VHH binders against UV-B-induced protein At3g17800, chloroplastic. Designs and how they scored, part 1

No score or structure here was measured in a lab: all are predicted.

Target 1, 346 residues: UV-B-induced protein At3g17800, chloroplastic, of Arabidopsis thaliana (Mouse-ear cress) (q9lvj0)
Amino acid sequence: ASSASNDASSGSSPKPIAPLQLQSPAGQFLSQILVSHPHLVPAAVEQQLEQLQTDRDSQGQNKDSASVPGTDIVLYRRIAELKENERRRTLEEILYALVVQKFMEANVSLVPSVSPSSDPSGRVDTWPTKVEKLERLHSPEMYEMIHNHLALILGSRMGDLNSVAQISKLRVGQVYAASVMYGYFLKRVDQRFQLEKTMKILPGGSDESKTSVEQAEGTATYQAAVSSHPEVGAFAGGVSAKGFGSEIKPSRLRSYVMSFDAETLQRYATIRSREAVGIIEKHTEALFGKPEIVITPEGTVDSSKDEQIKISFGGMKRLVLEAVTFGSFLWDVESHVDARYHFVLN
Unless a header shows other numbers, all headers, positions and changes below count from the first letter of the chain; antibody chains aren't numbered by Kabat.
ipSAE, averaged over its two directions, is called F for ESMFold2-Fast, E for ESMFold2 and O for OpenDDE. V2 adds 0.75 times the mean of E and O to 0.25 times the DockQ between the complexes of E and O.
Where letters were taken out, [cut] stands.
The coordinates of atoms that the task and the answers printed are left out; those that the model quotes come from them. Centres of patches stay.

## First folded at step 1 (VHH)

Design c1 (framework vhh_8cml_1)
Fold by ESMFold2-Fast, scan of step 1:
Structure c1 (fold): chain B 346 residues (1-346), chain A 123 residues (1-123)
Amino acid sequence: as target 1 above (346 residues)
Amino acid sequence: EVQLVESGGGLVQPGGSLRLSCAASGRTFSSYAMGWFRQAPGQEREFVALISWSGGSTDYSDSAKGRFTISRDNAKNTVYLQMNSLKPEDTGVYFCAAERYGLSYYTEDYDYWGQGTQVTVSS
């Protein structure tokens, strides 16, 4: 009822629904369900994962058969390798379909491509740049980190979102991919933080359900920690906390992450499965196109083929928020699939 | 969004049984996978049982297999944990948790948590 008028006036979403076109049999099937009955995608995924497990078990039996005299071991290894690659691709597309469904459930449209418009302006950001829905998908603690991430990328342009710049397409793609990985990391950290907050076992005893006095004390503790350890400001590219001014906010998750030992931090900062890494790469490539990297005979990179795109800083903010959200959803769906299929983890 | 409230905990003697209930409020309960976790004082939350959104897939920790049964009633927005042959080691606060699209054994994957219900197994 609160969005009935908006739904009636808004009409259709952009097509395609997402930049990456799914090509495996399972992927094509899930793409059809995403268009017609997106609420059925989780059930369809359970069915597809069961089929993948059956195929995996069948390949295990064939390994035993390959030990029998007269079996062409070389051909068997080639076929097994091909089947493993096809299963990995299918699993990647299952992850992608689940992420796309999460965006649909959140009522957020994915950017279909970063390409120059036919509009006289030549701008790439013809999609809606309103970001309020994307911002509201995250916990307050996670959004503090996201805001600081945006401030590091946009700098003074945080206050000048309507201005248009010409930016390297390769560079924007790299920032997008890095932001996906960052969102994955932040979601994992935030889930642990929320759990420990509920259990009343957070380091330092912070609790957002407490009074504003206790919240102010938590903020004061964070400021004291930054003042006591100037090196923590080095996360901001070597600029002091005073140098960032009002654009950088205190972060509860940053303080929490600093309580991690080296092993825990490394584990949380790592993308768990090769399938998730594959999806980050394929999604970014589908969105921005394959980078045209030319290595000269001298071993240097030829940047002459790097395309410049015209984009507003509001468009950049929209891309970064989408990327972080994509990463956060990827953590969620990877965990779901891992529980059933058991990925080879990094 | 979904909110979860556990009930059915209490004091029981070794070898006894308890049935825990988790009532969900919110429009999307039937799309969530559900898990039961428990925590003893001073210890981390540990996995006990999980059930898919449809009820078609279930799994249990090694200590719970053969003794506990997880089930759900999507019409009533409720998930249950039937606990039989209870042992002193089963003592703890039992939490139900919701995961959006997943079947996960890991505490950090669950987005929504109840406040917990106390289970004490002692003579």
Scores: ipSAE 0.000, ipTM 0.101, lowest interface PAE 20.4, mean pLDDT 75

Design c10 (framework vhh_8cml_1)
Fold by ESMFold2-Fast, scan of step 1:
Order: sequence, then structure tokens, then C-alpha cells
Structure c10 (fold): chain B 346 residues (1-346), chain A 125 residues (1-125)
Amino acid sequence: as target 1 above (346 residues)
Amino acid sequence: EVQLVESGGGLVQPGGSLRLSCAASGYTFSSYAMGWFRQAPGQEREFVALISYTGGSTDYSDSAKGRFTISRDNAKNTVYLQMNSLKPEDTGVYFCAAAIYEFGQYLDSNEYDYWGQGTQVTVSS
């Protein structure tokens, strides 16, 4: 185990490891471990989960005293609500620290902020846009789905990654959040697919029609993106299945997903815990800032208050790949923590 | 900033009913979870009810459960609180609040991003 490294120049000032600052006692402790001894984060998390379990057990005992004379049941209820919120925030920060550690193990630096740099270009994407490490973190089957997701978002721009555009910051943030949710979904599906593949029990006998499979993939990816985030359709608008052309790759994972009934697909597309949802929200907000929405007396939204950012399509590809990877890591760490603390109820 | 406008408050006798409405301005209303809070004179704001952005999940305070129903119409950018079997203890200013990505039961007012001005509900003979 070695300290994480990157290819940043020696002249750069120290940058944060991740956009979200952790503020709970557990979060602060884990932040220190991430900087000093990242390989010890899993052990530190086990210790923090034991403390949460002790607190949960103590809360259960205190509940039994609520009916005793001198105990205010309204006060007890409020204390229980506050402790539930504290537990949720602590779990959120544990999940976040584990995701950040997985990026460090992969030797991938998280984008710390999407804001105009002091650079004369005014561009936000001053981070490295090389994506080879991010592309290699996924199974070949999962990456085919990721490639088609990128094609949906960027369309013909997949061939024009050096071009710079001015794009709504709000829309980029929405695409990022939707891509995190999509990565979570894809990792969940891929994990099931890989297990069945290893056991040689995949549903198939598939007589492949590669043209039909390739064309269908674009449509399903669009529906998945829209289902994950209703507003992603606005960003993807104009980059429909019509734009995919001969660069669509055959996908066995896509065929596997198509074998799901609507109920199974919806269940897999749903983020399992409130804590995971909270982390997606807080991470995206830390990265892009709070949406600046100004509403006129006529009920229209003043989009001129929405910040326009200058970003290359290579920078967009980097953000989307990071988002999908964040989601995939979030599924892994949520499952890991739930196995130990049992907080997911679905 | 998202603007929320409450309406439907008023004076009712004990056992009466009121339907509160909260109209939101702006797009992405369907992405926001909505909550209702109330504040009685000299007391802190307390949670009443919430509804997820899809409408598939709702939660209520113990005092509201079985008497109040929260619903939403995303086509009209409006959330509603149907209040039945009103009691004098229900008297207060009722506030509508919006939270981004509200999945489940966010019961603390600090977790809501946008607030309305409030509408007065008085339950008195």
C-alpha cells in the first residue's frame, strides 16, 4: 500500500482530496486518516460503526423510560428525531470517506470544485482530462453501457473533445448527479451479471442481432437517464439515438438489463438508502454550489442568474466518468456498511 | 430563489376541516420534496407532514397522523394539506417548505432550503 500520487506540477498549491468537507466527529476523524494513512480507513470505519451501534443500543434503552413520571414524551420524541438525524449525517460521512478512499486506491483525483479558475482562459476544467484510469475501473460489460451513456450526453462531441463550450452550470450539475445515480444502478446490475456469468447461469441462448442490440441500447440508456433524473433530458436533448451511428458497441449487459421486468428494473434503479441519496446531494452541491434559481412575479424562472461555465467536452467526459465511478463506489461502500451496521431497509 | 405561497388558512370550529395549498414558482418543482411545519404563539416551529418529490412517500407527526393528508400536483406546482377533525391545539401559522432530493423523513426545519411566508389557522369556537 503506497500513498496516492498524481501528475500535478510541483508549483500547484495543496488542493483538497474531495469537494465535500466532513464536519461530524466521525467525519473529522476519518478526514485525518484519509490524509495521513488512507489504507487504515476501513479499520477506522469499523470502529466508528461500533460506536454508532452502541449509541443505537443506548437509544433503545432510553426509549423504555419515556412512560416514567417526569419524562416528557414530546421531548423524548424530539431527542429521538435529532439523534436519527445525527446518525444519518454520521453514516453519510462514513460512506463519503469510503468512496474518497476508493478513488485514492484507484489513483484518481476527485475534481475539488467546478468554478472559474484564475486562468486567463476562464475555463473550469483545469484538471487533467485523461480518463484512461477511470475507464479501466469497470468491467468490460459495464464500460460498454458507460460508453453509450457518454454518447447520449455528448453525442457527436465524442469526436470533438478539445472544443470548448459555454454551458449552464445548473445543467452540468444535473447531468453529474444523474450520472452518479446511473453508475450506482450499473454497478448493482453488473455485480449480479458477473456473479451469474461466473456460475454459468446467465439467461442465454441469445441469438445476437448486433444491429438490433446496438440500436436498442441508445433508447434504453436515454430512458434510464431520464428515470434517474427528470431534468437530464434537457441536457441530452438533441443528442438522441439518431446521433449514435456506427460507433455503438454490442452490449451483453444491456441485453441482460432488458430481461428485467419493470418492477425489478425500477427497484435496481432506486438508491437504497436515505444516506446514499444525501451523499449524492451534498457531494454535487459541494462540487457545483447551490443552484441559484430566481423566480419572477410571473412565475417564470430567470435562467440568466444561472452561471455559464466554459468547459471542454473532454472536461465534460471526465466529469461524467467520475460521476459514474462515484456512483459505482457508492453502491460498493453502502453494501459494505449495511452488512456491518444494518441501516438499509429496502 | 424558489418562492412558495401558502393559502387556505382561516378560522374554523373544533371538528372542522381546512385545505391548505402551497403554490411554488419555477421549474424542477417535481424534484423537490415538500413539507408542512406549524408554529403556535410563543412556541418553536414543529414538523407536521412531508411528501417525496414523486408523491410515493409521505410521513406525518403523531398529532397529525390519521387526521391530516398531504398530497401534491406536480403539473400545477402545488402541494396540499387536507386537515380534518381540527382541534384548538392545531392553531398556529402553517408554513410550506421545499427540500432538494428529499427521500424519506427529513423532520428538522434546518433540512429545508426554501420557505413560504405562512398562513394562519385558528381553531376556536
Scores: ipSAE 0.000, ipTM 0.111, lowest interface PAE 18.8, mean pLDDT 75

Design c11 (framework vhh_8cml_1)
Fold by ESMFold2-Fast, scan of step 1:
Structure c11 (fold): chain B 346 residues (1-346), chain A 120 residues (1-120)
Amino acid sequence: as target 1 above (346 residues)
Amino acid sequence: EVQLVESGGGLVQPGGSLRLSCAASGRTFSSYAMGWFRQAPGQEREFVALISTSGRSTDYSDSAKGRFTISRDNAKNTVYLQMNSLKPEDTGVYFCAAYFGHPSLMYDYWGQGTQVTVSS
């Protein structure tokens, strides 16, 4: 009966290590290595990137031969387009495998899906809500900005993590995706900041930021970065840092970003490769499911059938911290992959 | 582990050009963001240029924009700083730096520096 069913099921179904299932031959190979020997994934990736580079170089040489009499140029172009699309998808899955490996190295489990639990509560946040490992992965300066990001999203709910809310699944997915992009931005800024900090050449001549005096500037800078991702502001109801209890703390990295001109800030906030953008989209879609959106006859999106999910604010905090960390790792692995196989930049 | 050795510094007249090189040893060179910093006589060290692990993303100080170009050759484990339209204000010791960026490691590596003097 129940005991037999429990004995038959509980020990035989390994949980997935990540929400996105890799489908390409390289992706499937890397998925096997992630399970068996995750520390070897970077080396396996280098081998796969060399194969892709060799294949691309071979296609480049064959393009010249396509001009030889007897070669169908139209057919060659179609084949080249299909192969390039295949290489782009393979690069996306390589990026994903490297990000997953970084989570495994950090001993952090990715949320496998945001779906209602089988228990009577129907809650989606069955994953652990302890976030200490995620919080420790970032520089102190970067985490100051992450804390402010969380405060802007959750507001006063930062003090009420056990409370459950019923929230639009589409909206939570948008906040997740925006938080991935924010983490990517923060990692780029932190990388530059840490170099200058190490040389003791930071603006203001000190590693320590002034507390209350710089808060208004730092808050403005942080809000400017968040304004690049409206879904984040929409989740918090568009509330400024001065509203809902002023949970925004002074930040060294935030003050540093104030030295940036608008063009530099925009450049840092932009995802560099189409493959990285693709992975943000595919990962979010795998985690939250495809939006249940009906396209109207006018070509607009109708989200009236959007699913509502029950989630604690602790669960929301966990998702946002994971998203920011995913973006941070994505910046690192995108740069690493680009060294071996040059991406088409946005 | 990364060891950095700068070269290519020297004396040059205003308006001249220099190409600095930073040779790195180690199997993980392509995992490090690389930067150039300088320290002028009687001044604090300042940021000059930064390049991502792949070389596709770069950033420059305002004084370096339009005149300096940072690049890297991962096959040669080398970072370059092409300096054009040099000014007396560019005089200083130029340092190469390598940074992984992972908080748990917090590894950064610095070279010994190479002298650049811009004077008639």
Scores: ipSAE 0.000, ipTM 0.129, lowest interface PAE 19.7, mean pLDDT 73

Design c2 (framework vhh_8cml_1)
Fold by ESMFold2-Fast, scan of step 1:
Structure c2 (fold): chain B 346 residues (1-346), chain A 123 residues (1-123)
Amino acid sequence: as target 1 above (346 residues)
Amino acid sequence: EVQLVESGGGLVQPGGSLRLSCAASGFTFSDYAMGWFRQAPGQEREFVALITYSGGSTDYSDSAKGRFTISRDNAKNTVYLQMNSLKPEDTGVYFCAAGLWIDYSSPYDYDYWGQGTQVTVSS
């Protein structure tokens, strides 16, 4: 005698693999492949990219056919705009699926949502307790900068990761989004650094022993330069100014970044494609929810409706490491896809 | 390879004292909170004491408070449990455990466990 084959679990729905739910036909298809056969995702992506290319080529032929003057041109332009928006959304979701697959290959689960848990504590951070996998995904030089980034966010709290705090959800979401952008920036810089290191053409610092004083000086100069750029400077804000200097360590990659001219640093600090910007926004919104921001008639921000969440500083560290890693993976997948499909540059 | 090795257990008379040690290897000890649990035959694992990664904060079960002291030496990758005024009810296998997010006394919140050391309090 067998038990009822359709005995339904009294538990919650299966844990989602990522916070953003994909809506396009390609996105829905790739989501199913990620769950059932994740090893087939690269092949599925190639097929979807080929379909996007074919659709774009077909659009060009239809445009040639619509050269006749009249109201038909207006209709054609409206249809073309809708198809372009559909292709952009599809490309965003392909990039997202590739990032999710990279997390799966690393055996790291993405946080599905930042919301009060169903357990009695009401804490949001019920995520895996191990962060070693996230820390080991980066070069040693890149991780030196990630450690300093964490120290700027957590300060003395790097010293007590088990303490729980009640923190603004909006502020945590802003830190997460800024950390994604920072990870994208860091991976781009690290790729260049590793190439030049391998070719032995790094600017004069690697061939001679640097003193701690020289490294500390380079770090201070880097902080000043970084503060001039919106994507990196907006996060650094007052946190780096207050500073717990003992937590900030010299960094090889930071010294390398300080060798950049202002134009190069600005270019590297900018997210390259509108699709990548769209993913960062949609992912963060899916994770934290839409911010309840009210602008007063005086033009000031009303934060009175900001939700407070209970989270450990270890949970904050996990979120920041995930965000930096997400940005790093986004750079990688964007570069891969760009070889086959052109992005709208921002 | 992660290892937690407990030592210092034994037989003591009621009112006596014991110092347990737990030597850790294979992970970044200074990043982990450390806890002590005990288990008597036929009973659930019971929380005894917790110390945060830096040693800046400690917590104890009601039965251990005032009698037991948890401490750590990050230079030696070792956590200690000093047990004073021991009672027969303290008898059990004592386990050390490591975890990154521990604000609960639940054994399910810990990542790594030792094999345990026997503590027997009897006359």
Scores: ipSAE 0.000, ipTM 0.105, lowest interface PAE 20.2, mean pLDDT 75

Design c3 (framework vhh_8cml_1)
Fold by ESMFold2-Fast, scan of step 1:
Structure c3 (fold): chain B 346 residues (1-346), chain A 123 residues (1-123)
Amino acid sequence: as target 1 above (346 residues)
Amino acid sequence: EVQLVESGGGLVQPGGSLRLSCAASGLTFSTYAMGWFRQAPGQEREFVALISRSGGYTDYSDSAKGRFTISRDNAKNTVYLQMNSLKPEDTGVYFCAADFLGRYSEYTQYDYWGQGTQVTVSS
């Protein structure tokens, strides 16, 4: 009996913990901490945020100095712009590292890549498709809406997860990005719902049956959340209601959302920071590859480079649940970081 | 709301050709994969051909390979099926179908269906 390894076994490399590789100095540092001492990531983030605050304060002082006669204002503005871009990138990677840590705490592995170099079957979903942990991470009220979201995407195939389909890789990426944005929206709504429930100030809500109005508004809410940011439009475009084939079940959180006025709904459906938008884009691009996207004269996305992938509906369910959970975690970490380093402007 | 309308069916002799068209309305056509299915009297619907959103990928049933060609015009919201070397076995009602996710030969998984157009290949 021997546990000795041979050269073939030694050829396997460790899989990455997340699809996006962090490139900033802070990001590289946090990536090392995630691998070696993940329990120290919150403390490391606090340190990085203090450094960002110090740099921001120093930048303010230098900007004041730029007003001195004989100083090149154009040069100082250019330096300030470069430092702002560095700060934004650093903040994006801090948010990403915190999201990755939340997945690690939940004992859920992120899909590292959606790639055709998987196995002889040609299928891309060779990763584990266990979804039970992902399903249990959310409040019961939030999961009711996640279930309806899955039903909207998968349609009649919700009960047949072993079947394999040919699906546009670009479209799967768009569904993934849209699902991240939806998860962000749902977590924001659920957080408010849970707070009002705990304080006993929740409006009169119940498990009332769905109506045509409720069904239409649920779909409109999903589309609104997807369409909130033109900069991610390529990843959100094309996701639409499939008509009445998708069965939407009653949900407490949907009834709560339907009580919102139009302005409140629009505000909640909006991703608050540029950094969060940037992370959704970069994470999706790292996972699916960079799409070639052109807006046609008809206002549609040009999918002439449409690559087809073979994936099971169980694999699709796993990707959608991961995406919703990513968005949920993104809301949590964005709020956490904004409390310490104020960067959200609305 | 959503409608798929087939046309171009008819009676043709063995070895002849027909071109079927399916015009879509009430949906963003370019975001849907399109398929053609057929059903003979007393038989289950069977897959004929499919085309991806961009037209860059097509797939055919074994009986259709080499004889049929599927194509689409996203500017006209129309999908086509060019049928050559028709056989009596090709007789049936031909249905156009639209699917957001795209599916391999699985007729029950398509989102929207047309009413069908009759194709009859004479003895």
Scores: ipSAE 0.000, ipTM 0.299, lowest interface PAE 11.9, mean pLDDT 77

Design c4 (framework vhh_8cml_1)
Fold by ESMFold2-Fast, scan of step 1:
Structure c4 (fold): chain B 346 residues (1-346), chain A 124 residues (1-124)
Amino acid sequence: as target 1 above (346 residues)
Amino acid sequence: EVQLVESGGGLVQPGGSLRLSCAASGRTFSNYAMGWFRQAPGQEREFVALISGSGGITDYSDSAKGRFTISRDNAKNTVYLQMNSLKPEDTGVYFCATSPRVLYWTTAEEYDYWGQGTQVTVSS
């Protein structure tokens, strides 16, 4: 329960609406709109994108005016590099503001940070879970894949969500980032699936009358997760595909994905814009912090100084569902922005 | 499959500069962290620099800070190491490497894709 404060104005800053603080001029403006008038963020973004496009067009004209080799070209290049970095940062923060706005419209609060609580338990998962809202934001076909993803991460712990474990903070952060990328991939695939379903042009391919369909789909899901995101498989502790069979369910979207050729699957698994990759990185770092990186002489990464956190499996489920939803929203807003201001695509 | 090819090595005088390039194949590779490592004769491999998939996060060894700059061009699937104020101690074979993970902080697992290396010699 929320506790009443005797002095509501004394030293209490509003809790952040998102873990990443926006620092560009456009980002700071959008942050103010998110707090005061969140319903106006899409309109504010349209104005910022129009300004970016105008600035890009004017820079093209200025480039055409430069024709002197030497010092003038060096100065022009430095200015162009600085403006490109500023543009990239602005686009990243526009994407982030739009994702935050989508969470607000869904009435889901983003976890502000993963840090130990001040209570004697030391648990990190003191935030409201609200998992039912997160579960209902996806198509039924997409949620079948999300359920299997959760089963891969949590295993038998799906039945024991109140239990608390000490887990590597670094590994939880890796699983979170991988889950964002997976949600982006799933939303992209689901959007295509729903279109083809509506047009009645879906390829035939999944035969669920097979005697071992659940085991076969469990094995394929495990292999797909390990192939696309090795950290998800590593978090599961290297457990064999047979260990997940009882938790893995048949999935329409998984059968659809398995109909893809290798090139199409790789394309869909790739985050399209550098700005979207940047937001996944910055959001995850803001949420979990940047761990100390120690590289051994052999070229390996030493994680021995990794912080352990106390978290319930329900808290883990909440983080994974948030991450998948963040990725889903990121695909939507990236597509929206790309239609108005074309990204340099990966 | 992911393939990495380094280039740009050579012989330079102390205080000189070199720009190393690492060309990668595969579109998905642009989502993953890249690193530069070096190995001097008779020594183990040493970390030099890391860059995240977006290029927004970079990290350097203490010996490289202020002298080297890592960057990437994801449209060209290429990562660069600009080396300034080179010292004889910088002599070695320079390798680029990648992790399959989206973030450059990983567990104690090996970087799994390595290039063949390019020789850098700083002659006194």
Scores: ipSAE 0.053, ipTM 0.539, lowest interface PAE 6.6, mean pLDDT 76

Design c5 (framework vhh_8cml_1)
Fold by ESMFold2-Fast, scan of step 1:
Structure c5 (fold): chain B 346 residues (1-346), chain A 123 residues (1-123)
Amino acid sequence: as target 1 above (346 residues)
Amino acid sequence: EVQLVESGGGLVQPGGSLRLSCAASGFTLDYYAMGWFRQAPGQEREFVALISSSGGSTDYSDSAKGRFTISRDNAKNTVYLQMNSLKPEDTGVYFCAAVHYDTLFGEKYFDYWGQGTQVTVSS
């Protein structure tokens, strides 16, 4: 039992609450609070951001000291790089801790890893089958889009959730990452929609006036969201092209998104910070393992080393809903942290 | 008075280990990145290892990577270099340096150097 040996190596966390282990001093501190008093994580984050701001301000101060003649200019470059790497890692782990805390508030357990179970079936999906909490976390308008996303991925299998398939682990990881990006996009759109709805300034005054919007435009919107980030898009490549889709039903958020110009749509579909991109990558890698993806000289993905996993379509639905929710929480926490520390630039 | 004092140098056989210490007095290390450098007879000073002010990030020269580990204890105002699998080419005077990085004027930084400690790797 390889998994039992791996679990035994985590003495201070016998039951992991999330797949990614936090390693920075701030991350380790927040991990302790997540276990003991998760409701205090936002206050602890505020304290950590204040410390990070103090460190940034200290770096900007001119201190009394002396430079020794002949000092290696390479040392200066290395120090600047180390400080930037430290800042990025700390922010990534603050974002991650806040996302994990939001899952805990929702009473939803994150999948700790996607690996074959000890069960004779060898299935990876030993997770709770109760997805109702994940479905209820979103606005009704946002969930309409999430349902369409699930229909694109699962197709007719939406009616056959107990069936088990052998699926490329690489492909499932790509779908997961694409779904995180989609959730981030959807939450951003939904926040704008809810604000305009509350202020009574929605185009046409209500969604009923937009019922004539074409289904093909909804598919184009989904494709744009998946394609907006090339490095994550490589992991998500071919999801819509693989024919998992059914006809996309009209939805209130879809009609609203159709009011965007191309530039606004592209902006909304882009992950704003490098730190958020880093967390999507690290979280996905912690869940699925490091993918060995090579682009061949012919321009195709070499997946000859790809592992096949046994998973039910209900398990796939659970992963996709978690991924979308992770993305939606990531938008919320990125916005919250940026308001406090200002790390998202133009 | 601002001072950095190195210790722990000595004579060791190839394949052996040494732990160097650098103690700071007259200032706190909290705001300083700390580095180790070495100088062999007739050679220029060479970078060995670097640790950020928080201790969260480290960097090593290609020759030190996998063999040496830099660490710090801010409560003791000290930085360390654990040297394993020592080779004759590791022979030299080892210096610690404290560097304050100023982001207002990126081309200017402030540093303090110790006097060095001798490391000799031979039979």
Scores: ipSAE 0.000, ipTM 0.283, lowest interface PAE 18.4, mean pLDDT 75

Design c6 (framework vhh_8cml_1)
Fold by ESMFold2-Fast, scan of step 1:
Structure c6 (fold): chain B 346 residues (1-346), chain A 123 residues (1-123)
Amino acid sequence: as target 1 above (346 residues)
Amino acid sequence: EVQLVESGGGLVQPGGSLRLSCAASGRTFSRYTMGWFRQAPGQEREFVALISWSGGYTDYSDSAKGRFTISRDNAKNTVYLQMNSLKPEDTGVYFCAAKDYLPSDYYQSMDYWGQGTQVTVSS
């Protein structure tokens, strides 16, 4: 039978643009601009960063004048610490607003929350499972690493994305957070790789193809490293990542990363600012909710309340790709803000 | 850098309880995944329990599951291990450890370790 070009109209309330609600005055202002005039967010951010720098410089001058010892020094230090915490919160929310804007520019909707809807199935993944937009946002070299990450998490389930699993919400949240950090790392590495590729100065400079033995050895090393990260193993249903031998494929970007010394690798894998760490945590908590830890009247801690969620593996793939993309955008945004407001870097 | 100091160890009878504490010094405690490991006399070091930076994720070894509870207080820069129904097999030095957030494919070990605290369950 014939049907209209448009499906039945939706009566649902407008969904939020992002899971984290911004609370600082600057954050609230930027949230309004994101809804009404998202193209003006960069200009608004520039103004906010200039104000923060002015406030920081003013506070520095006041510190220099406060040379008199006494109780007034204690009060001054407490006020300065409070202002520094407020500036850090404002910077966190500026970073968040810029990340959200990058998703809007990419025409990708962020998952607003991971919780059961009024849906009779009880499933959390009511969002579309199409991931083509998220996949195309990355370089081919970067996406091969992302594919290996997905294969490690989903394993054989990559072939059955419609299957539904009942999984710990806490474990899914930790995989999401780990995937954000991985995307941040991958974007940083990929930017360096693309630059060196363009300049024709890639390490090794060899056109020789790698042997299958070298590829197998690299896969084993990658699995060993992943096995040391419990969050990924826990997400795979409690199975150690070392079980995924055939799923992990070598790539040129992986070979490039393996050429790093320990110090370079550690530096690239470190989240540079405390503000970026803060928004990863706050974003993940806003998406998945705060876990419940109960202290009994006897003074013992009760963590036996597990929250299980029903989600398809396609929904899991969507969450992981969003997380990796969030991390990649976070690197871009952090670098942009650092150029204008110098962070205290890790 | 993070310095970790364990406390709360001691001697208990089988079926007894202990609460271990790990106090962290440093600027970035709330960023770290925190864990407890133990080493029994004549045995290799083994994993006991883990908690993420937010407390949103916890994991336990099979031997600890149902008996031990890990928790943290980020305001006090402290992680705890509540140990119930202790057995002689739980005897060992208990170590607090911290891991910074590294991509899973490049994490090879815990970043920071405490000196350990002795737990003895009489046989």
Scores: ipSAE 0.000, ipTM 0.148, lowest interface PAE 17.1, mean pLDDT 74

